# VH-VL binders against q9m8y4: the designs that were tried, part 12

Target 1, 142 residues: q9m8y4
Amino acid sequence: MATKSTGGTEKTKSIEVKKKLINVLIVDDDPLNRRLHEMIIKTIGGISQTAKNGEEAVILHRDGEASFDLILMDKEMPERDGVSTTKKLREMKVTSMIVGVTSVADQEEERKAFMEAGLNHCLEKPLTKAKIFPLISHLFDA

## First folded at step 8 (VH-VL; framework fv_nivolumab)

Design s3
Fold by ESMFold2-Fast, scan of step 8:
Structure s3 (fold): chain C 142 residues (1-142), chain A 121 residues (1-121), chain B 107 residues (1-107)
Amino acid sequence: as target 1 above (142 residues)
Amino acid sequence: QVQLVESGGGVVQPGRSLRLDCKASGFTFSSYGMHWVRQAPGKGLEWVAVISRDGTNKYYADSVKGRFTISRDNSKNTLFLQMNSLRAEDTAVYYCARVLGSGDYLYFDYWGQGTLVTVSS
Amino acid sequence: EIVLTQSPATLSLSPGERATLSCRASQSVDSYLAWYQQKPGQAPRLLIYDASNRATGIPARFSGSGSGTDFTLTISSLEPEDFAVYYCQQYDDWPLTFGQGTKVEIK
């Protein structure tokens, strides 16, 4: 039986076996990034929906109809960037875990502005199962 | 007219390094993700690496991870593959390929003509 | 990884005949499957994406069908230029994988 290469810990593997289904919104203006992040989420057993920009992410949350366990938020988007989008979602009382994914996570001022907008975590691109799973493994516990 | 032209292939000994270039024209290069795909002589296709539009997001096949580095220079419309610690099993025609720019899909709408890399002693 | 198995390995037909090529996935890929044509000494060319959508410029004689684990590429009436190797590729799960190819050759 062939399986995807992973060096996960026994703890990580145990959590995967016991997981519930998680619902993830992926917000990124690059269609390649959206698809790659969908594949990563699928690999860990989640389901995903995508938004191609910040405005679409905001629209999905109107009237409180949309609810996600996790939102993966790109910082660098035209018109409404990830910082602005995160602020608006928090203003709308969205309580989802929001994890920023950006190439400038190591830039102190950029990272701080993004975190202060309401992020729970900020990750450096590329997004990988190893980076994201430890932050969200608790969401799989029923 | 979309064109992708690979260069840099050749014969190299095991353990050495080689850099492949892929020159793009006929489209806005900075708007598309790019891939490298290889094909060993007489065999099928194998995906190698992918890079996002701005070069900040990269993924590799397990067979090349840690040895190959994909990069791009959007100002020069050029995609690169730096291949280190080459092995006999890396012998293949290497194609650069463009991901479809109109959707969220990871299939290859345009391919270059390929460049042959032969790793032999 | 998802393994794609193409059958037959070789399909020997005459011009004007119908070609039916199979691609089977080791697990569901929904409709995230593409087909490519490759002629000797040339790069692959995209024919079909999302299992059934023809790529720009591809003649109507090419059609794709299927979902889940079983996919088919059909060439309704073979033209001389259609004798080539055909590959399927899935993009539902990581890593991206291709089938081993089906060679369509002149009988």
Scores: ipSAE 0.226, ipTM 0.707, lowest interface PAE 3.9, mean pLDDT 86

Design s30
Fold by ESMFold2-Fast, scan of step 8:
Structure s30 (fold): chain C 142 residues (1-142), chain A 125 residues (1-125), chain B 107 residues (1-107)
Amino acid sequence: as target 1 above (142 residues)
Amino acid sequence: QVQLVESGGGVVQPGRSLRLDCKASGFTFSSYGMHWVRQAPGKGLEWVAVISRDGTNKYYADSVKGRFTISRDNSKNTLFLQMNSLRAEDTAVYYCARDLRVTYGSETYLYFDYWGQGTLVTVSS
Amino acid sequence: EIVLTQSPATLSLSPGERATLSCRASQSVDSYLAWYQQKPGQAPRLLIYDASNRATGIPARFSGSGSGTDFTLTISSLEPEDFAVYYCQQYDDWPLTFGQGTKVEIK
């Protein structure tokens, strides 16, 4: 049962225990950013799906159909930005960990507004394994 | 016709700085990610840096991180590479290159469909 | 870092012959592999992307194949303008890396 265990070594052989594969939604209007973030997610052992804008991310969650362990949310997107998108997802009762990825993470008022919309964390671009892994390592269960 | 025209190369002493420019024409510059790739004389290709379409996301090769800065000015259709603390090992022809190929839903990135002519940077005393 | 190893280093052939160039990756790159042609004094030119798709304007005699760790570029019948250096490049993992090149030269 290694793939069904919740970290209990008694129910699994430690040498056969596999980390749970995490499912990540990457929301960014720049396709290059989606690809770069997908590569980072792959290096940490996750799988990813992409949304090209906030509206597409919202549509994926209509009627509770989609579920992700993590959502990587760009702030600066046309029409529906990351702040508005995050707020809408939380209104729809999406409980995924949402991590903002933005060039303005060091601007206090911008970061505060993004966080208040429902982010769990806010990171500055460029996204790296070193920045993201400590925040999400707990999502990888035995 | 897609064109990428580089300038700013030359001979510089170790420890000095140099800025390379790449002027783009024939396409909507602000819609594409851009790269710098270099080639030492008689050697192969080495990726140097990438910048997202809006200029907010940047990645560098470990060999240049902390010394080189990639930037762009979309209003001038120009890509820049600011090269500080130059070393002999930075001697190379520097190419700017366009990222992204989109053909009716075919989305792949981080390969280079168009390249500039290259500009030679020689770091020597 | 993913290392790409190209073989042979030099391929000596005559016009009209088939050229087969190899690129091997130190770990899987799925199909995220491109091929470039470079002539002396010129910038590289994209030939193949996603392992097997020909770039716009590239003649049908160029074909790419492979997935995972083993990739091949084939030129079915060499034309005089095909004598050049060829590079493979992976874009599945960070950092982006190139092979060391295969020189196709006139026998």
Scores: ipSAE 0.630, ipTM 0.825, lowest interface PAE 1.4, mean pLDDT 87

Design s31
Fold by ESMFold2-Fast, scan of step 8:
Structure s31 (fold): chain C 142 residues (1-142), chain A 126 residues (1-126), chain B 107 residues (1-107)
Amino acid sequence: as target 1 above (142 residues)
Amino acid sequence: QVQLVESGGGVVQPGRSLRLDCKASGFTFSSYGMHWVRQAPGKGLEWVAVISRDGTNKYYADSVKGRFTISRDNSKNTLFLQMNSLRAEDTAVYYCARDLEVRTYGDSTYLYFDYWGQGTLVTVSS
Amino acid sequence: EIVLTQSPATLSLSPGERATLSCRASQSVDSYLAWYQQKPGQAPRLLIYDASNRATGIPARFSGSGSGTDFTLTISSLEPEDFAVYYCQQYDDWPLTFGQGTKVEIK
């Protein structure tokens, strides 16, 4: 059967329409977590930029036109942790959806402090497509 | 000289448990992410699990998730794989492997393997 | 998951001949592709990373090329020690995946 029923070529046939791309900032001091979170964001159709600590995330918003649809925020970082970073970004009027990712999400006091800093959601490590996609699927809509 | 040496393999019955060790030498073990990769007899390579440099972050292949646990002891330069609820399909040579050290500021870990151990055979048979 | 398809399954050649091995990805992996050599009874050995960079200690006769979905490993002139199985691996997408291997054997 010929491929003339569709508009694609043999090589470029896979996708004819594009979804809205979401722009994600990944803030984590662990290079493995940054890479794996980048890969997860890519699998759901997003694009990402990384910051290796909270101070870099703050500077990105202070020194430029940086804006993101989603910020993935690690809680446990040296110098400026995720709680402090989230609070500072909110003080700077950053309105991005901020989702915390932490090994202590099941610890009520830790989770509460993180949420009160300005998080939209708090997830337990490890991050997975199944955990994150339901929270952010609306960002792909018009 | 970088060296990785696996141990703990053997013959085990389905449903039982086995622990694999991987002893590292010749490099700063705590600076590297570590992986387990397996190879069934006469078959290709399958990635199994990874653990971050400090041991706080762990990821698994879907085929082993919930049954296998990766861990490390940086004070002993040793990587572990605890294998529970073993199945015939888990029969393989198990290799420990090192990913790339972060080379530049702001760089992410690259997940290819510059050094591998010699492997240890796990046979799950009734 | 990204599927890596290696071809041919077996390549029968004589020492001194050129070997060309292909690895095709089911979707783009940019340049995040590595090649490994495995001899019988031994662990895999890294040959190439980032599609075209030779690993430390790897002879100049080994070269990698390609990007996106189509990758090639070339051995310009086979030495006796080069007869082995070769695997490609992608690290652009999760989970990590390997090709099924190409066996280079003596004719």
Scores: ipSAE 0.420, ipTM 0.764, lowest interface PAE 2.5, mean pLDDT 86

Design s32
Fold by ESMFold2-Fast, scan of step 8:
Structure s32 (fold): chain C 142 residues (1-142), chain A 126 residues (1-126), chain B 107 residues (1-107)
Amino acid sequence: as target 1 above (142 residues)
Amino acid sequence: QVQLVESGGGVVQPGRSLRLDCKASGFTFSSYGMHWVRQAPGKGLEWVAVISRDGTNKYYADSVKGRFTISRDNSKNTLFLQMNSLRAEDTAVYYCARDLEVPTYGESTYLYFDYWGQGTLVTVSS
Amino acid sequence: EIVLTQSPATLSLSPGERATLSCRASQSVDSYLAWYQQKPGQAPRLLIYDASNRATGIPARFSGSGSGTDFTLTISSLEPEDFAVYYCQQYDDWPLTFGQGTKVEIK
């Protein structure tokens, strides 16, 4: 890990910042989205693991062995959707930041249900570096 | 025998629209992401657009964003590219290309192209 | 975006000779690099993926190597049908990008 002093663009005061490699779980039933999200996470300096559906994401957290800084959660997945998956992970005491990614983020009722399941943030598809980076830049801090 | 056959190319005036079709056969079309890649005369390859298996997720090159629309009809094994507000710099051979995946598992997409169509020429000129 | 630079632009050789083609990336693409062959009037054909894996049906004389920013396509002994343009493509970063191509032509 590297340590550096900053007084730069995002802070109004000088601080010591420890760089940290963020670990991200990408949950999406579409292999294209999983691959694109992996690329985006890599460009911002993170590492990632994928789950092809909500049930696989839940299984990864069995026995409390899996731990991620961030979970990117697709809403619309067959069998177990992102709302149900998020609720289950929170019941299992998963404290990761969970960011929902959905085509219906601008639909108030849909967005509200997803947020109430335990999301920290909800983003409209397509995911971009510009959309995600401001929400997670603090995760690189010690 | 995997085949991809493009159609719909031709000569068109700047500012007009054109639709390209790509007919797939010899594989389960609905299991693969699909791309459009173009090549201007005497130039190299440029990626244009991609669409997910079910048609819900779409991504575009910055040069065509807002003007081109990719879509698919899995019941007809056909990929489409609707090109609006055409410019001289859109002149190219347009190739339909298949994303390489492990279709039996659906675990990943690779974003390199194992099969290409023969291409269809689009010429945008006055 | 990642820029891929291919060299040489043109490689003039005779059948039976070894061809060595270079592709350099502006930043690391790990091993996420593919090579394609294109003959006049034809679509590109996949030769190599993941830097070094030969695609199905591709003759053993074609081999790929490299990782990070420096990649090589080698044709151990040129056959008449190998005279074509070769393109590299990266799929590590978005958007997908191709090199400008290397033309392998008869001397």
Scores: ipSAE 0.452, ipTM 0.757, lowest interface PAE 1.8, mean pLDDT 86

Design s33
Fold by ESMFold2-Fast, scan of step 8:
Structure s33 (fold): chain C 142 residues (1-142), chain A 126 residues (1-126), chain B 107 residues (1-107)
Amino acid sequence: as target 1 above (142 residues)
Amino acid sequence: QVQLVESGGGVVQPGRSLRLDCKASGFTFSSYGMHWVRQAPGKGLEWVAVISRDGTNKYYADSVKGRFTISRDNSKNTLFLQMNSLRAEDTAVYYCARVLEVRTWGSGTYLYFDYWGQGTLVTVSS
Amino acid sequence: EIVLTQSPATLSLSPGERATLSCRASQSVDSYLAWYQQKPGQAPRLLIYDASNRATGIPARFSGSGSGTDFTLTISSLEPEDFAVYYCQQYDDWPLTFGQGTKVEIK
């Protein structure tokens, strides 16, 4: 059942399917939410960075060469909320997939305003692998 | 000085409901996430549920999802666990526990339990 | 889910002896591991967090070490009050999980 190698260069090769690591920014003013969402992202094979409010998320894109495949955006934050933050990131030409994660996703008016700010999707808290993975599974394909 | 005091435990029949309360004192309750952790008699620890500081985000262990509801009232410094459709396997001492506060930007809240209540026993039996 | 396996299940020792307790994770938890002590009829007490940091008020005889999948709690010289059950807990991945516990008992 084993194939012998004649010179090392004539070995039988298997084709491996590789998935891309996704880089995720988690924006939420509650440190518990940031940690829980980090753990969910790690469970699905992503890597994450956090921002504790909307202004920090904006600064990351303005002052650094930050680039993310996905941004998880809380709606209810002091100073700059998720709606305002999303609008500002889109004005700055950020093209990342932005998914809102909020307790008011089932409120039609609130959901619509958040989506119109530039969200790709809006999810009800709690964030779970089952909720997020179908929306972002394509981002893992290399 | 930090204290967590659970109450509401007792003996209850399968299929019935029970509510547990956890009264916090000695810290700013509204600044911390809270957990429920249980321990069946003679067994180890099992995480049950967590709630964010403002009450808007909640997670549950698969074993209790759809049956238990975690909630809080920050004006009363009280954490709640509403337990519905109770089963014999829910028999345990239930502890409330506090999540550690974040100290630096980007470090996150670590999900270990710095303070625990004394626990309240829930026995589900006929 | 990440499974934590503690060994031995029971450790029988005398006061003054060194206790070494192991916790092995089914996959890497980096340093996101805590240790708790529980005495009969009492709530658990945090001993160690982030694998090696001693919690406030915990005596120097307690120390934690390890990273990745293999972790150790050491009690350098057992005091009478140290005879208890010890649990490890990981908080690197979801869901949160505990080991089954190691009972440290008097020989």
Scores: ipSAE 0.223, ipTM 0.708, lowest interface PAE 3.9, mean pLDDT 85

Design s34
Fold by ESMFold2-Fast, scan of step 8:
Structure s34 (fold): chain C 142 residues (1-142), chain A 126 residues (1-126), chain B 107 residues (1-107)
Amino acid sequence: as target 1 above (142 residues)
Amino acid sequence: QVQLVESGGGVVQPGRSLRLDCKASGFTFSSYGMHWVRQAPGKGLEWVAVISRDGTNKYYADSVKGRFTISRDNSKNTLFLQMNSLRAEDTAVYYCARDLEIRTYGSGDWLYFDYWGQGTLVTVSS
Amino acid sequence: EIVLTQSPATLSLSPGERATLSCRASQSVDSYLAWYQQKPGQAPRLLIYDASNRATGIPARFSGSGSGTDFTLTISSLEPEDFAVYYCQQYDDWPLTFGQGTKVEIK
């Protein structure tokens, strides 16, 4: 075997402990935003799936197939926006951490409405590793 | 049909600022992500920055973070690169480039460039 | 960042000959690799995307292959207009990176 030495006395022992992988759902109607957010999640050691809009995110959970540690939720989407989507997911008893990502987080009334729908956090676009990692680093803990 | 036309290049002294413009035509500009890619004289290509279709998400190469700002005005079909605190190593031809439009999920998860501008030369010299 | 190493640095061939250009990634990029052609004084032109898919309008003599860390661009029979610099680019991870280029020149 490549991973075990059978020659001589074993002088060094090491135990590798891998951090928990987190599953992330990225909900955004902009394909570039979905891809950029995927790359951020990959950089911090997460695994991601995407939903193109709020309705797709709801359908994933309605069928009982979805299980995520984190949901990144865009606010401004056609048809079903992020506020409506978040409220619906919470009504469906989804307990994932939901972090809103929006260009209007600096607007007090918009931010409050989004938070009241069931967000754990609300971030201003652009999303960066520096903005998201402190909020979710605990999800990697054993 | 698709055309990207750059302007704003020139000779500047170290520490100064310069703004590059890229005028798009022949496609729906607001439907595409846009990039800046540069090439130092006699050297290879280096990716510089990207901006999402609505202008809200931006990413930069480590070499330009904190100094360069990418932006766009979709009403004018124009992409911008504001370059501050210019250094000799920023001397390059700067190209604007368009992301491939994807309508179908799983198509390579694009970030390659189907159309490029002609480039504009920026020379930073003391 | 993912480093792309192209070889050879220069490939000297005659028209009609086959050109084989290599691009090696420092870690797996799956199939998320593109190839570009650049002629002196011109912008790069997309040739191949997703390692093996030929871009619209690109002649059939250009083909790409490979996956993971080892990729190849092949020009089956060089035409005069094919003497240029070729770059590979990965888009599997941030930041986007290019190889240093392979120059295909007339022998």
Scores: ipSAE 0.160, ipTM 0.694, lowest interface PAE 4.3, mean pLDDT 85

Design s35
Fold by ESMFold2-Fast, scan of step 8:
Structure s35 (fold): chain C 142 residues (1-142), chain A 126 residues (1-126), chain B 107 residues (1-107)
Amino acid sequence: as target 1 above (142 residues)
Amino acid sequence: QVQLVESGGGVVQPGRSLRLDCKASGFTFSSYGMHWVRQAPGKGLEWVAVISRDGTNKYYADSVKGRFTISRDNSKNTLFLQMNSLRAEDTAVYYCARDLTVKEYGSDTYLYFDYWGQGTLVTVSS
Amino acid sequence: EIVLTQSPATLSLSPGERATLSCRASQSVDSYLAWYQQKPGQAPRLLIYDASNRATGIPARFSGSGSGTDFTLTISSLEPEDFAVYYCQQYDDWPLTFGQGTKVEIK
């Protein structure tokens, strides 16, 4: 223990306390999209978990005590799409920030339907740090 | 037997455009992410671009952003690279390559390349 | 971006000798590192993935080791067909990057 004292180090020890790590759920049926989005989330200081489709995202929240600061939701998925998945999560009282990521974000009717399902924001693919960070920077604050 | 065959290479003047094709066979093309990787004569490998399974998500190396466009036609098992505003430094052999898909267990993907095409040479010269 | 530095640039050896090739990353890539072999006029061929796993069909004389920032490819006893250029590649962070290559050539 004595070696942990000031006498054990020539340089002054500095400590930076991180405000908060964010937990992110990435929902997308394409494994490449999940990996690319995971890498982007990592660069902004987030920790991610993935779901292969909407049904897995729903099951994860059923009595599993799953809790996320952010959910990245793909719109076009087989079985249960992103619109249906978002509606179901909101019905289950999930209060996470949900950001849609889709190739049809510039189509007004598609965007509106997705937003009305319970999205906080809707972004066009490809996802980038520049697109997402301004929307979620407040999640790093206490 | 997995095969990837590139075509469309050739000699082209700076500022012009060229399109490369990559024909896939022996696997379910629509299930894989696809990449372009290039190699300048006598130099090392440089990653160029990737496209998702359904073609809706695309990423590029900074050196080609705004000039190159990756696309695919799953009904024809074909990957494309549209190269615009070509520069001398784009001279290279261009390879198409596939990444691995998720394992049944582990739910992760691997961005290393198990199969490559033979390559097609693009020479940009005045 | 993560820079991969391979050393030596050229390794001149005779058949039967052991080859040891290094790849160092500018920051940790955990074990997300692959090795490729490229012969003149040919496409690269996957040798090793996840730092130490041999790809299907790759002879036992090839082995990979390391984690974090320091990785090694070893060829225990060089065969004539092993004289080639070897590249490492990381896939822990975006963009994907390759080392500059190590050429294993006949002495």
Scores: ipSAE 0.472, ipTM 0.785, lowest interface PAE 2.2, mean pLDDT 86

Design s36
Fold by ESMFold2-Fast, scan of step 8:
Structure s36 (fold): chain C 142 residues (1-142), chain A 126 residues (1-126), chain B 107 residues (1-107)
Amino acid sequence: as target 1 above (142 residues)
Amino acid sequence: QVQLVESGGGVVQPGRSLRLDCKASGFTFSSYGMHWVRQAPGKGLEWVAVISRDGTNKYYADSVKGRFTISRDNSKNTLFLQMNSLRAEDTAVYYCARDLEVRTYGSGTYFYFDYWGQGTLVTVSS
Amino acid sequence: EIVLTQSPATLSLSPGERATLSCRASQSVDSYLAWYQQKPGQAPRLLIYDASNRATGIPARFSGSGSGTDFTLTISSLEPEDFAVYYCQQYDDWPLTFGQGTKVEIK
């Protein structure tokens, strides 16, 4: 028997007391990407929920019922891609920080189109704590 | 007609390297996560590695972590497994397998395998 | 990791008999469990997913049941082609794991 991480829960609680918890929406059509991004967000003291595609992300924001501190947005998704999803969320007056996470972040034209849709930042996959934390550390300030 | 065809197996000495290829056809390869699963002679199945649809995220079984690298080339419909520092216990038939995500709420992995290749035998012996 | 234990290791039966195969998980996997059939020299074939849903083309004599830690695969009346090794697989947590297999053989 290996005892699972009670220590992780205590670290999360310590962060909760010292800093505000951030609410993160993870939008990616790949379940492995969603799972790994959730693990990263949990490690830095955030609470996450997921959307499997752009349309689900848009539906969550209808009627102003969903509010997030951060949205992690994949670019390449079926039906509604990340560029289209970001534009739609901004049209809906969503003011969350939106960080694109994409395999084409190093491609100038692709990066520009994504940023112009309303991104705050654009990161190259794979997502890491080192890449994301400096961009969002200010969100932990109350 | 969905097909997965493995190649690259053979006999190799301990400590050496070998690369396995898996050629996919009959479906949109870039729309599926892909896995490697192995089976030692006369033994059961052991999951080895997974790669995301775009190839950027990967996860490995502890037994192969740091030695094996999974990768894919979506333009060639091909999945790869680079096997370094091979050990006798890596001797197995290696299958590539296509995942099918279950449409279930939650944060779990939610993969089972709807299609498998025929397998390629890797024998690590001195 | 989640350990799956299959029992019995070998099940010796005659055609027409009912086969009942067990898979037990070391912790809850909810309903995230699949069953595969493997014949000698062949790749595994998906039979059941989400504990109880039959895969496309799988005969009605195959059924799955259970949730949490206890799962069962039932073959209501064995046909000659059903004598094979059967594996369960969980997909609730990483790493993905399989049971050690149950061999269904002719008595």
Scores: ipSAE 0.322, ipTM 0.719, lowest interface PAE 2.3, mean pLDDT 86

Design s37
Fold by ESMFold2-Fast, scan of step 8:
Structure s37 (fold): chain C 142 residues (1-142), chain A 126 residues (1-126), chain B 107 residues (1-107)
Amino acid sequence: as target 1 above (142 residues)
Amino acid sequence: QVQLVESGGGVVQPGRSLRLDCKASGFTFSSYGMHWVRQAPGKGLEWVAVISRDGTNKYYADSVKGRFTISRDNSKNTLFLQMNSLRAEDTAVYYCARDLEVRTYGSGTYIYFDYWGQGTLVTVSS
Amino acid sequence: EIVLTQSPATLSLSPGERATLSCRASQSVDSYLAWYQQKPGQAPRLLIYDASNRATGIPARFSGSGSGTDFTLTISSLEPEDFAVYYCQQYDDWPLTFGQGTKVEIK
């Protein structure tokens, strides 16, 4: 039978009982962006789940008991964009910290519309540990 | 009809630079991630680099990291690979390939290549 | 990185025979495995994705099976145009990796 190489991480994690893990939802229609953002979240000690588009992010909160500490929200997505998705999640009483990640963060009108939808912060792509960690480090407090 | 056409290949000396272009047509270029995959003469396929749809995120194979730069110009439907500090081991046919994401389970990211260009040969030789 | 090992390196058969090609992964890739066909002087062509789904336009004689670490590409009855090199590719983890290829040649 096929086996996966697992177990070492669980043993080392038990040593750090007081450290809090954060749950992160990554919403982006680009598979590479989702993968790279997952790697960043893993590097800073979080665990992540992904949504391929805004509608999936909305359904996840509506039909499940989904609860996240942080949501990373792409702005430019087909069907339901990040602005519309953020507004809908806030209407649904989602209180997670929502950080927008977009290539138009330096465009005042675009940034303002995104922020007014309910974002806590808006960052310019590419996402990096240096950009995100200062905004969310308090979520890891024991 | 989807087409990807590579150009810019040729013979170059070790340590020199070369830029490859990949011209896309027949689809909305800005809606797809793009990759470079190479194949040394008589050898198998090796993934080289990827660029996100909007050009903001990039990832490279360890063999080319720090030497190659992938970029794109969505207004021109063109993908680029800037190859610096070329080595004999970089001799290969370089293909551009289109990223196809298909979901088969709940949440997942599945990247394989539905369309490839014809390839352009890069020979690094003295 | 995930290493894919294809066997045999070369498969010598006649038209009408069944071809069975193996691809083994160094760790589980679930079903995130694609197969490509490459003819001399040509770009690779997608045959199978998600281990067992045929790509559009691919003849029914091509089938894929397997999951986890062991995968198989089967050509039920070789046609002249099927003599080519076949590559598997995993997309479970980064970097994306390919097998070294199996050459199906005329006996």
Scores: ipSAE 0.236, ipTM 0.706, lowest interface PAE 3.0, mean pLDDT 86

